# Ledger of designs, part 20: VHH binders against Putative ferric-chelate reductase fr1B (fr1B)

Target 1, 128 residues: Putative ferric-chelate reductase fr1B (fr1B), of Dictyostelium discoideum (Social amoeba) (q54wu1r34to161)
Amino acid sequence: SNYNLQWIIFNETITIQVSINKKAWIGLGWHCQGCQKDGPMENADYSIATFDENGQGYVWDCYQENDPTSQPQNDTVFKGAEDNIISFSGYQTDQYSIMMFTKKLSTGDTVGDHILVNGPVDFVWAHG
Short names: E, the ipSAE of ESMFold2; O, the ipSAE of OpenDDE; V2, 0.75 times the mean of E and O plus 0.25 times the DockQ between their complexes.

## First folded at step 12 (VHH; framework vhh_8dlx_2)

Design z2 (from y7 with Y32N S56R; at its last look DockQ between E and O 0.01; V2 from the best seeds 0.00; counts 0 for: pae O 9.1 > 2, placed apart)
Fold by OpenDDE, look of step 12:
Structure z2 (fold): chain B 128 residues (1-128), chain A 124 residues (1-124)
Amino acid sequence: as target 1 above (128 residues)
Amino acid sequence: EVQLVESGGGVVQPGRSLRLSCAASGFTFSSNAMHWVRQAPGKGLEWIGNIYSSGRTFYNPSLKSLVTISRDDSTNTLYLQMNSLRAEDTAIYYCAKGYSGTKIDLTSGYFDYWGKGTLVTVSS
């Protein structure tokens, strides 16, 4: 594994931290329990961190369709969906990238989000 | 101009079935994924399911009622078959065109277009 994943559940929220020892964007996703997968990365709720030229990180609430030819899209551009990331932080160097974000375990957004259960979660991740 | 027109809604008793239709125009229907979503009174949007151009379907596992989504590309029509309807299924049902992209695009919507919706009321 080329990444470190940590999380804390508190007050119906989860804070997740992902770090990798390289300069890259970070994608962390999780599937809907009981939902079909069209591949390991499809039909997943994503938190994606991008970094600007100054190393400042931004975490986006995204979702990837079950279409293997598609990529995650920002929840905010979907009518009725919301950005359910409560807070985030992130920074990047030439050798290191880290993101941290907080959101509710259950956001109520049944379009762009998947509920996170209390306990071990089978996350999928990607990076650039 | 893209147009999505839902039909088939109405008042039905619990336990009954209902078939909704969505007539699509203004885009290449057969090449696009289509979705059904609904909004119950006082509640947020709920994703019901979708069908891709391949015909593959996916459904919200939280649904209590049995649903089947199908499409007829020859008539540019999307269908939602609902069985064993319950009062909780009362909602405005919308047909939506899915976004088709090959890369992350933060400026592109998950759905491109929505219909005006059709009301389904399940009551005794």
Scores: ipSAE 0.012, ipTM 0.231, lowest interface PAE 9.1, mean pLDDT 86
Fold by ESMFold2, look of step 12:
Structure z2 (fold): chain B 128 residues (1-128), chain A 124 residues (1-124)
Amino acid sequence: as target 1 above (128 residues)
Amino acid sequence: EVQLVESGGGVVQPGRSLRLSCAASGFTFSSNAMHWVRQAPGKGLEWIGNIYSSGRTFYNPSLKSLVTISRDDSTNTLYLQMNSLRAEDTAIYYCAKGYSGTKIDLTSGYFDYWGKGTLVTVSS
């Protein structure tokens, strides 16, 4: 399965689009600007898209805290990411799944390193 | 220097169709995804859809039945066909050059690749 990462920049915002050519859930993570890390994935923000039977997407802004074996949460727990995120959306067809979100720009952002896919409508997240 | 110029806007009656154009220069148009975005008066930005270099399109689900995006790589032109226009489609319409890659890294800054917009007013 191939991921496609696209983005546009507009009026000091960035709109990020992740797509995959199958029915699946989508995860995307990035590192917090200016945060100290205790190890990989600490203070990282995650966005997860899940899809209902009609293909309508639901996006969750999740944060995995200081435990690389923990599962992602479906609630927002890192306030810095919430302050920067303007909107989320996602949708799915028989041919593809897509996640989109818009955030205020930060020159320290790095995203796309932790994209996970695990089947239709399932919300399963693995982190070693 | 990337340059994007929208045209084709104007005043139209509800129920009519309108085709917008975006002339592109300063980059390899045929190798890049292109996007349409709009902003209604007093509202935030709304993504309409995009088209990849392959011709593959993706649309905002709320607009999918109303719009068609196409491209002509021989003239470096992006198009937005809008049908069955409604008063709520009144907006400034922008085209934008997409970025692509395996990661986003903005540590060295960024560039804003979008046009000046073209106004569409749907009014009886």
Scores: ipSAE 0.426, ipTM 0.774, lowest interface PAE 1.9, mean pLDDT 72
ESMFold2 (binder alone), look of step 12: mean pLDDT 80; pTM 0.807

Design z3 (from y7 with Y32S T102F; at its last look DockQ between E and O 0.19; V2 from the best seeds 0.00; counts 0 for: pae O 4.4 > 2, grease 27.3 > 24.2, SAP .688 > .668, placed apart)
Fold by OpenDDE, look of step 12:
Structure z3 (fold): chain B 128 residues (1-128), chain A 124 residues (1-124)
Amino acid sequence: as target 1 above (128 residues)
Amino acid sequence: EVQLVESGGGVVQPGRSLRLSCAASGFTFSSSAMHWVRQAPGKGLEWIGNIYSSGSTFYNPSLKSLVTISRDDSTNTLYLQMNSLRAEDTAIYYCAKGYSGFKIDLTSGYFDYWGKGTLVTVSS
């Protein structure tokens, strides 16, 4: 797939942009740095962009539990978790999809979020 | 050699408009996301916004001033239109080439290259 990832850190927040050269929803996930991985998709923090018929994007703060048979779910379905996306933008055409979201590097949500700290980060990509 | 050269800065009165330019060379401009950032005296770096290769634009949601980012791929030029300038907009304005990849290291810079900046002073 033709993913493109960019980021900007400012004011203890991170703004991430993801684009793909197709009309699709976009998923970006990451694991806890230094934590044991139970699977490629499990125990991962996700930001997922969906788009309406007008090309307007919505970015959802999601999490996938340690269940290989499950999909990422909105953080609000998990007890103690919150939606920690503080701002977002999204735009889609017939040939291109872009999302941008901003969240704190450390949101304080210990249930639905993983802290982004200095160091290498491997992201999980998803689209459809 | 990659080169980014900002221009258009100067002293302006509040309420005025200003258009900054960034001349790019040494890389495939048309395929790169480009950013504008600024640094006010005594303050940290503030991201203004960017424009993707597709022409899609994104802006810092915390911005108080009206800004528009555009690009001309035929001349490898990036623009920042600023309207209704305020004293708080006083800063050195930089254009930067966006860093892009599949994996990131948050210890690394988030821009590949920077210009030397152009000073914008808003004062009555």
Scores: ipSAE 0.025, ipTM 0.389, lowest interface PAE 4.4, mean pLDDT 86
Fold by ESMFold2, look of step 12:
Structure z3 (fold): chain B 128 residues (1-128), chain A 124 residues (1-124)
Amino acid sequence: as target 1 above (128 residues)
Amino acid sequence: EVQLVESGGGVVQPGRSLRLSCAASGFTFSSSAMHWVRQAPGKGLEWIGNIYSSGSTFYNPSLKSLVTISRDDSTNTLYLQMNSLRAEDTAIYYCAKGYSGFKIDLTSGYFDYWGKGTLVTVSS
């Protein structure tokens, strides 16, 4: 299974689509230049999309500062304003999982985000 | 030079169908993901959907029952079929070439790959 990465650019925004041809959670990595909000992970940040039984996507911040028992709440967590994230969305079927997000491009952004992170767990959702 | 030319717009009555075309040149169309986007008067851009080089499609969920995206790699043409048009579907429709790769690197700049659009007006 491979991640498929596509993006489009329009006037200081970028819309990024990441997909994989199976039911899986999707990791999306990015680099926050000078981001002290993340403290322990100064050079890399990651977001993870998970999906409910209806295929609706939720975005989790995989960094959990000051939470030794980090547990998902099925709530969306986004980085602060310096990421200039406008939106997240995600959708999943039996054949694929997809995450999309839109952000503003930073002035002087000289490095790209780390977009593809292959997580250790396929198919976060199980029948129960 | 990448060129994208939309056509097939015009004035149509509500309830009618319309197929838009996007003629592509200046790149390898068969290896590129392609997108349809629209902008209604006074509104922001709305993503209609895309089609990967594999033929796989993804649609804006609010439009999924009303639109179909297809491609003909032998003629380098992207299509948008729209059914049961409503006044709210009045917009300029654009096709766009997506970037693809293993990572995004913007250090040397970037290009917008959009056509000039084709106007669809749905009115009685």
Scores: ipSAE 0.215, ipTM 0.579, lowest interface PAE 3.0, mean pLDDT 66
ESMFold2 (binder alone), look of step 12: mean pLDDT 79; pTM 0.802

Design z4 (from y7 with F58W Y110R; at its last look DockQ between E and O 0.02; V2 from the best seeds 0.00; counts 0 for: pae O 7.6 > 2, placed apart)
Fold by ESMFold2, look of step 12:
Parts: sequence; C-alpha cells; structure tokens
Structure z4 (fold): chain B 128 residues (1-128), chain A 124 residues (1-124)
Amino acid sequence: as target 1 above (128 residues)
Amino acid sequence: EVQLVESGGGVVQPGRSLRLSCAASGFTFSSYAMHWVRQAPGKGLEWIGNIYSSGSTWYNPSLKSLVTISRDDSTNTLYLQMNSLRAEDTAIYYCAKGYSGTKIDLTSGRFDYWGKGTLVTVSS
C-alpha cells in the first residue's frame, strides 16, 4: 500500500488517521461481518477526504450500496451516519494528504451505516 | 506490558503555557506513532495530534496553532507543549500508543494502550 494507516482505540471510540505521501483525495472503507456481499468495496461504509485550493480538508462519511466500481459521494446517503462521527478533519499540501476522524464503536443504528465493532475491516483505498 | 504515565498537569492561569510529559515503557517506543487526546468535562474525546516514529507531526486543525508535540526516543518520553491556555482547554490529557497496519481488524480483541491521564485546569 502507498498509504499509512494509524489508529487508536479509547473505550467506545476509534480515532483513525490515513496519510499519503502525494497530493490526492483519500477514501477509507470498512467491510463489516454483517455485509451481505463478499468483497472489499461492495456494501462498505466510506469516509472521504477532499481538499480545497488552500489544502484545507473536508471529511464526509459516505456509503454506496451494490456498486463496486462507483466512487463514494458526499454524506447525503448517510444523513444519519453523522451520529457515528464525533470529529473529523483533513489537510493537504503538494507533498502529502491526510484524513483523520473519530467515530463510535457501538452498533450502528442509522440507515446504511456499518461500524467497526468486533468485525473485520477489509480494505482501504485512495486516488490521486 | 505497555505502560504510559502522563505528568505535568495542574491548575494554570489563562494565557499561560504548560508542558505535559508521557513516560513510556514495555514496548519499543521509537518504533511507534504516539498520540495526545483530551477530554473536557461533559464532552467527548478530542484528538490533539500525533508524532510518527520519523518525527513527523500531525495536528487537529482547530488546535495546531496552540500545541506542539515532540518526542525524545532516548528517554522514551512524549511531550505536549500547550501555549496561551484558555478555560476551554480544561481537560484530562491522555497519551496513547498508536496502532498501524494495512487494515483494522478487531475480531481477535480490542486493546487500549492509554495512560491514566493528567488533569489540566485552566482557571484564575
């Protein structure tokens, strides 16, 4: 992989940081054990960092169902999923990109959201 | 066994600076990213920033003008320098050992490597 994935766990939360040594947007997805389809990108929750012209990052918790080649969109599909995100941020220069956020580890009760409670996380990806 | 011990907390006047320390043992400190996190009364956890084994630092954008993270690998010590402290900086401050990998897998268990925390109270 051409990225660094770091995380810390505190009680009922996880704080996740993804960094890439290039100017790119960042996608991070999770495949939980409750997903119906086998495969890293299908029925996975996504967190997407985009960056404005000044390198300021914006992080969205997005979800796409049953479209393995589709890129994630903004958080309109996961309007209730923001209940699982406690904080988020991102930043970019011409040499690196970073996304970070904290989310709850408890069972998700929002439409289309799958969380990292006692389940596998199958993939991480990014595009430049 | 991993041990992390924060120190340097206490009561501090607004506008003053404070340096927190985290003494680490039970693992190869120089090989791991280390993090600072805080929890204000009645609030959730707020990530402050981290420092990689390389020395590269990353900060919560809302705090980056106020904090500096450093490490001394020869003494296994992590530091948090905080400047121009405000009442809203009152919190318990924790250091944490980072995990890394190509994926996150919690099926075999969950391990929290955090210190006990040190309380910082900003008041006159």
Scores: ipSAE 0.246, ipTM 0.630, lowest interface PAE 3.2, mean pLDDT 67
Fold by OpenDDE, look of step 12:
Structure z4 (fold): chain B 128 residues (1-128), chain A 124 residues (1-124)
Amino acid sequence: as target 1 above (128 residues)
Amino acid sequence: EVQLVESGGGVVQPGRSLRLSCAASGFTFSSYAMHWVRQAPGKGLEWIGNIYSSGSTWYNPSLKSLVTISRDDSTNTLYLQMNSLRAEDTAIYYCAKGYSGTKIDLTSGRFDYWGKGTLVTVSS
């Protein structure tokens, strides 16, 4: 892996930091833990960071359906889902990109989110 | 006829780097996401990552070795750069074509086509 992933759990929230030595957008996804996976990318919760021309990062709460033609979309496009990112930060340089976000381990969003528990998590990551 | 031909495999020592290539033909290469998967001896298929038509990449974070997937649409070639190879990276590496330019599927039936693979052996 050419990225760094760190997290901390505190007060029923999780803060995750992802960094990459590249000027790129960053995506981090995970499936329902203990649930059957439909694919490595499908039916997964995503946090995606984009960066503006000034290097300011924005983290979006996203989800990808079980559709082979689909991509992760903002949770708000799904009926019953919501943006559950509590806080975020991110910055980008010509050589480095970093995102950090906080959300509840269990957001209550049963449509666009997957619960995270303390322990091993199978993540999928993206950049471009 | 769709054809995928992997190359670049061989025997390498731990810590070394290796670049695999996949030559694609018989379809509009630039329109599809391309994938790398591997199968170690006695183990199931492991998804390594993919690259979309846009050039965006997804990776399996469970990989212990550094990998980078790239593509050259002008030559219909897919690449897998592997760094800091370990013995556990020993496997047959396959190039695979997805059904769409936006998805990955670990089920063999969800890849349109596979190459015959190239063997990578990491051994001291």
Scores: ipSAE 0.017, ipTM 0.254, lowest interface PAE 7.6, mean pLDDT 87
ESMFold2 (binder alone), look of step 12: mean pLDDT 79; pTM 0.802

Design z5 (from y7 with Y32S H35Y; at its last look DockQ between E and O 0.02; V2 from the best seeds 0.00; counts 0 for: pae O 8.7 > 2, placed apart)
Fold by OpenDDE, look of step 12:
Structure z5 (fold): chain B 128 residues (1-128), chain A 124 residues (1-124)
Amino acid sequence: as target 1 above (128 residues)
Amino acid sequence: EVQLVESGGGVVQPGRSLRLSCAASGFTFSSSAMYWVRQAPGKGLEWIGNIYSSGSTFYNPSLKSLVTISRDDSTNTLYLQMNSLRAEDTAIYYCAKGYSGTKIDLTSGYFDYWGKGTLVTVSS
């Protein structure tokens, strides 16, 4: 799928923008850099944008456990995890969807977040 | 109480070697994966590498300097050997304990405890 991914690292935070030229939810995930991947979607930190009927976007801090049958869930469902999205914006039309969110590179959430470290990052891209 | 105490940092000249230590206590060290990470001034966190309880190691392939991670389970000590240090290796170096939770694989890269860090300054 055709999407645009941009990011800015500012101090200890990262702001990521994802857009797609369609009306869809947006999911961006990443694994721990240098860590083993149990699957393409599993054991990954996710930021997921959903949109209401008015085009207002919401970005959720999510995580998918090491279970191929599971789906990303809000971090808050995991004991000890928190919603670590510092800020977000999102907007959707019939033609495009866009999300933007900011979080710390290292949130301190040792349960629901993967640290974004310097170096190449393989993102998991999802939409629907 | 879990404690991780890094030591061995200091000021060194380029090309020199340095060995950092991390003294661990308050948990079963021998059964834990341990990690080294660093943060240079004004930069984000960088993963250096880790060593699993098995002794297997994994390193950040982007590292320019030569590093070796080892552990001594008899003394609950984690080591980071760094050779051919460069100015860009200047950073606070942290040791971290791999997450011990049951829901996250040990290879997931989550840390549940960090040390206070030790400063390494590489300058001529």
Scores: ipSAE 0.013, ipTM 0.256, lowest interface PAE 8.7, mean pLDDT 86
Fold by ESMFold2, look of step 12:
Formats: C-alpha cells, structure tokens, sequence
Structure z5 (fold): chain B 128 residues (1-128), chain A 124 residues (1-124)
C-alpha cells in the first residue's frame, strides 16, 4: 500500500507510527464509536503532519465539518497536539516521511480509517 | 502466552556501549514488529525505536545517532545496541511486541505485551 501503519500499546496509551516512502504530508483519520463529531461518510477528526524545508515535522489537529468529501482544511481548528495527543514528532527526508505520536487510549477508538497524503489542500500552521 | 524477557542491563560507565537482549516466545516473532522503550526515574515513557518483520528500522529522532535495533528471527531475539552512554540514559528498558495493519480497531479490547524491563544505570 501507500503507507505503513504500526502501533504499540502501553500503560493505557497508544503510540502510533505512520510512514510513507515519499516526501508528502500525512493525514491520519480518527473514528470513535458514537462520537457526535464523526460524520456518517468519513471520520471528522484528523491528525495531519506537515514538514518544513529542514525536514522538521509539525502535527495539527483538524476537525472536518460541512463537507464529508472535502480534504481537511480548517485553520480555526489547526492546533498542534492540543487534543488527546500526549506527545508527537515527525521528520522527513528526500526519500520518506514519518509521523509518530502517543495518545491516551480508548477501547472504542478506530484509527487509520482515512490516510491522506499529498493532496491539493494547502494547510495553515497555527502558532502564537 | 506471549513472553518477553529483557537482559543485559547493569551499571555502566559513561561513554561505554551496552547491548540489551529481549528473548521472545508465545507468538510468531518473525512476523511481528518489535519495539524498544525506556522510562527514566521520575519521567514518562520514551519511545526508542522499532524494527519491522522486514528488518526495516525507525528511531526516535532525538536518539537515532545513539542506538541501533536489530533482530535474529532464528533465535527469536530482539537487540538494542546503545553507544556513548550518558547519565541521562539511566532508565528501565523494555521490549514490546507491536502490531501493524491498515486499521487499528480496539472495539474488542486490547492487550499490551511488554517485558518486565532491565535496569541500565550509567554512573561513575
């Protein structure tokens, strides 16, 4: 496939790694059973990794509303590691991109329902 | 049935190298991704790196110059080579069995598969 998804569970947390063998941004969709912000057509909550010119990764939470077929792009919800993300990192080379993060665990979660790579959507980073 | 046993810890001088081992049983080791993590005194868990069944490795960027992960599928053994050890590398080191796939589904529950850990103390 277009990506590798790996995970490990420890002490009621989950650490998730997504990698792809190209330079690209990475999106990972979240679905929790019964969550109101999860639309019927796709997961409404995404973690997106982007990379600067030095290969340093940045992780953003996106909340997809209004149009289930659109790519995540909402700068009002672009907030790095502010949801259930305990820690994150990412890096990129000319040959691959990787996103890694640790999240508090819930047994109702499903992860990786949607993987978004190198789409036409521009992303805006939020910083103070 | 999954059993993971770390060994090779102990007291080590700063600047030295140390190799940790993790003996695995109760699952198909050759088809599993394997992880190393550590916990320093009073700190949270820190992911060190992992090795896929293919042999491909990925490392925490802050540690990637200091560690090497390898596996021997004929002996069901995972290894962590650590070089140029510093006092801040003092920690309990754990090996863990990972999962891979196209989707993470925890609706049926989950288990964590960790060893009991091996203590590495870096001091004069």
Amino acid sequence: as target 1 above (128 residues)
Amino acid sequence: EVQLVESGGGVVQPGRSLRLSCAASGFTFSSSAMYWVRQAPGKGLEWIGNIYSSGSTFYNPSLKSLVTISRDDSTNTLYLQMNSLRAEDTAIYYCAKGYSGTKIDLTSGYFDYWGKGTLVTVSS
Scores: ipSAE 0.297, ipTM 0.628, lowest interface PAE 2.1, mean pLDDT 69
ESMFold2 (binder alone), look of step 12: mean pLDDT 78; pTM 0.789

Design z6 (from y7 with Y32S S100G G101T T102F; at its last look DockQ between E and O 0.01; V2 from the best seeds 0.00; counts 0 for: pae O 11.9 > 2, placed apart)
Fold by ESMFold2, look of step 12:
Structure z6 (fold): chain B 128 residues (1-128), chain A 124 residues (1-124)
Amino acid sequence: as target 1 above (128 residues)
Amino acid sequence: EVQLVESGGGVVQPGRSLRLSCAASGFTFSSSAMHWVRQAPGKGLEWIGNIYSSGSTFYNPSLKSLVTISRDDSTNTLYLQMNSLRAEDTAIYYCAKGYGTFKIDLTSGYFDYWGKGTLVTVSS
């Protein structure tokens, strides 16, 4: 059971692929210093992408972990995707699970120090 | 209008090689990730691998030693090279374009657009 993470940076985008040699949910989290805000979750530390055992994918753009009153509200709604996530795809069998997506490196925020423009993925959320 | 047309299928003897082609139109091929998928008789879909606009490839680990995916952006053509074909490689082979938007419904379709497929039969 190996968790494999690969990524490619090309023309202001990053494409990320995670896979595992079993049917399982997959989770990936990355540090997002300049994440886009949405109304209920205004302050965010990172984005989380998940792919469950039923083939359902979810992305929390700008999830707020440092606010103990904050909870993701979008189990089935892909909010913020229109700003940062360009595409998402996945594939799962009883022997293999894979999640793939492409996002913009820059958020369009001009502050600079909070923009993920060309940085590596800083951490990975474990799978079960 | 997105169109994907596979070709190069047919009957082939075990142990031989075969290259499939996928002609693409109606979108910016050079900026798109492309995939190959197959379906053997009586089986579910099996993802073979993909190739990004950068030329970087990812493969189903069970198949990575048997296949090579390439692309030619000047002709908008995707290729699948298969080597050492076996009877279990008999399948309809499809090229596919991933989601063009942020669609999160993986049970209804992992890809927005598929070709009609090309049948590969491996028999002696």
Scores: ipSAE 0.012, ipTM 0.320, lowest interface PAE 8.3, mean pLDDT 63
Fold by OpenDDE, look of step 12:
Formats: C-alpha cells, sequence, structure tokens
Structure z6 (fold): chain B 128 residues (1-128), chain A 124 residues (1-124)
C-alpha cells in the first residue's frame, strides 16, 4: 500500500503521521474506542490535510456526524466543538502527500473529538 | 429499474493488477455514494471503500493490497483499481449503492442495491 500511518504517544499527546504516494488531500479518522460504531466512517473524529499550490499542508480538526448525508466537517461548525490540533505540518509534491499533527489524547472536546488510548486503533483513511 | 453490473474479474497471478468496473443505471449516479465490497470464500462481507459524489474516497485501512476507487459520472461507471494482488484478495467483488452519502452497515444492510458481483481469483 502507498498509505502509511505512524504515531507516537508522549505526555498525554499523540502525534500522527500519514503519507500517501500521490498528490491528494489526506483524511484520517477514528471512532470512540470501545464505543458502538454506527458505520465505518460515521460518528468519527477526523484529521484532514489539504495542500496549497506551493505544497504547504494544513491539517484540520474535523468530525463526521452520524448522518449518511453528511461529510466530515470542521469541528468549529458543531456547537460546543473546537479545533484541538495543537500543531501540524504537511507537505505535498507531485508524487506524494504527507501530514503530521499533534493533539491531546483527551482534548476535552466531547462533541467533535474522540478520546484516544494507547493501543490498537481502528482508523479510517481517506484521500482525494 | 436500478441495475449494477460488475465486470473485469478473472484469474490473475499474485502481484498483478486488476481494474473492476461497475456499470450503473436506473438512478442518479452522480449524486450517489458508491461502495465496493467483497466476500472471500467462507468469509463474511468485507467493506473495501467508497466514493462520494464529490469524488472523495474512503478506504478500509485493513486492506493489504493497494486499491483506488474512482468514478466517471459521464458514463455512470464506478471503478476499483487493485494493485499487487495477493491470494487473500480472492473474492467476489460487488459494487453497491449506499443510503445517503457515506453511511454503510453491512449487518443492517445499509445499501440500496447490489450488483451480481464479479469473481476475482488470485492464484499462482
Amino acid sequence: as target 1 above (128 residues)
Amino acid sequence: EVQLVESGGGVVQPGRSLRLSCAASGFTFSSSAMHWVRQAPGKGLEWIGNIYSSGSTFYNPSLKSLVTISRDDSTNTLYLQMNSLRAEDTAIYYCAKGYGTFKIDLTSGYFDYWGKGTLVTVSS
């Protein structure tokens, strides 16, 4: 696969790196661990990277509500939710795209975020 | 009448690539989220991925083979490009029309319609 996912947990934060061997936006999502899943991508916390014409990446804190007619949206569109990305980096070329972001394992955002715990995580990935 | 017809399946050797097609008719294809799923012998259904009407794609991260889903709204055709195929990719591959944009639930049957499927056999 040309999709690569890595992460490190340190001091109650998680840093995740995602890369794909193509010029595309990148999405990474995950559900509430141990919670019921309503679908593979619904009710999921997402980090989505977009890139400008210079290859500079931007990572957005997003959420996909449990609505089959919806798409992942920036957390800020949901009442009570916040952008909880602490830091990010991203770079894109004609051949690959990469994003890295850091957020707290528990952001306190109970609307737009899902808590991450150390261990296996069932991610959903996207691109376009 | 809604119709989904998969094609492109066959027997291929490991490491090879294969492109499946799904011809859709009987509904507004361009506004529908489309899915690919598969069923290996003796196993349950596995969700491969889907594509929005916008062209955004989502994939099952458990897939070991590289897959790419695309669509051509001008011809009402859905595609599944599979690269570096392995024996474990042997399955009947189905295209499906989902309810709404992204929501699926294989256990609840959150697909409007299914094709008849196309068999992909990966063997030496």
Scores: ipSAE 0.000, ipTM 0.238, lowest interface PAE 11.9, mean pLDDT 84
ESMFold2 (binder alone), look of step 12: mean pLDDT 79; pTM 0.806

Design z7 (from y7 with Y32S S56R F58Y T102F; at its last look DockQ between E and O 0.02; V2 from the best seeds 0.00; counts 0 for: pae E 6.8 > 2, framework grips, grease 25.2 > 24.2, placed apart)
Fold by OpenDDE, look of step 12:
Structure z7 (fold): chain B 128 residues (1-128), chain A 124 residues (1-124)
Amino acid sequence: as target 1 above (128 residues)
Amino acid sequence: EVQLVESGGGVVQPGRSLRLSCAASGFTFSSSAMHWVRQAPGKGLEWIGNIYSSGRTYYNPSLKSLVTISRDDSTNTLYLQMNSLRAEDTAIYYCAKGYSGFKIDLTSGYFDYWGKGTLVTVSS
């Protein structure tokens, strides 16, 4: 499946948009920038979009622990972590899904978030 | 064709050690994350641990037995060293290949290929 990823940094925040030509949930993740990377999904910060029957999207602030048998979970399930999504939008059709979210480049959440800096970022993406 | 073949399983007494091997072929082994998982009778799949292409290892913190995962990229072989085995370690042990690249389909899990498994029975 083809996807499109775009972002813009302003006012110490980042806004990211992801679209896919498929009816699916969307997951966008990233590791600690400058840190050692393990697997593609492990120890990664995620923003995950789900959609209801009306096509309305919801974006969740999530994190994937170092457990390849588990899925990314909402940050709020981790002790000391917070939901740091400032704003979001999303829409889905039978053939198309799109999400957009904004968060601080540095949220202060040292448990469930990874800091984003201006420059190249290696993202991992998932869908289903 | 991707192929994973586990070996080294058998019947052992409690307290003993066992070393399992997984022979890999059909893909670039040295660039792949590899995992060990097991399934005990009547129970679900349990993740044991993994080793990345860098050689970095992680283990399931819930494991009661001592395990060590290693790899030999020159022979495309994955190893699982198990020490102080207990009856609860009785299971079919599988090696699995982790997904490659930056695109992951979460509906398919973390693994894209599995071996047929090798049975380990720990009994007095």
Scores: ipSAE 0.019, ipTM 0.297, lowest interface PAE 6.4, mean pLDDT 85
Fold by ESMFold2, look of step 12:
Structure z7 (fold): chain B 128 residues (1-128), chain A 124 residues (1-124)
Amino acid sequence: as target 1 above (128 residues)
Amino acid sequence: EVQLVESGGGVVQPGRSLRLSCAASGFTFSSSAMHWVRQAPGKGLEWIGNIYSSGRTYYNPSLKSLVTISRDDSTNTLYLQMNSLRAEDTAIYYCAKGYSGFKIDLTSGYFDYWGKGTLVTVSS
């Protein structure tokens, strides 16, 4: 019960909250619908939260290209577009880290950034 | 049928406090996480906070000192206590049923569980 994922759906948007009961960066990724899954992070659309020394969070909406050797870059490096994020925040203390954001719901998009689609989606997660 | 009904809104003076309620029915309230969200006129949605079935709460950091979320599982009621209200807090306030887990099966329009809202107007 250390890593917690929670969401709500409101007016064709989803608000996602991820928390962990320690001081860490947070990653949450999901595979695109229909993409070949050759590894846990390959072909994933993901969001990463990093935190500054005051505990203020920053959220990036990134996309890993379909290349088995590709890795998500350093936590502070922006790789993808932020065009589908409606709002976001993050906060960190010595006891916990939390990432929260709202994105548009989308379906059928297989190119570029997508947040979530109708139907099943698999999650991958990481922290450090 | 999931139903959420907010109440307790109205006109209130700046600096005062207000307690909103959300009556829930049609689902197992005691096992669900619950959220408060607001929308000011002409603005986007702003998440206020949530409360898990365990009673654990999380808040939007910008509002953390001004709001308190609580629940009464014996009456299926969610509460939002707001203190030191400002004109900027004028908004329609909604409660929403939350989801959790590691799998999402989203169908637009089939998973939209929120109340109709209650209007809070902060005006002298």
Scores: ipSAE 0.025, ipTM 0.445, lowest interface PAE 6.8, mean pLDDT 66
ESMFold2 (binder alone), look of step 12: mean pLDDT 79; pTM 0.809

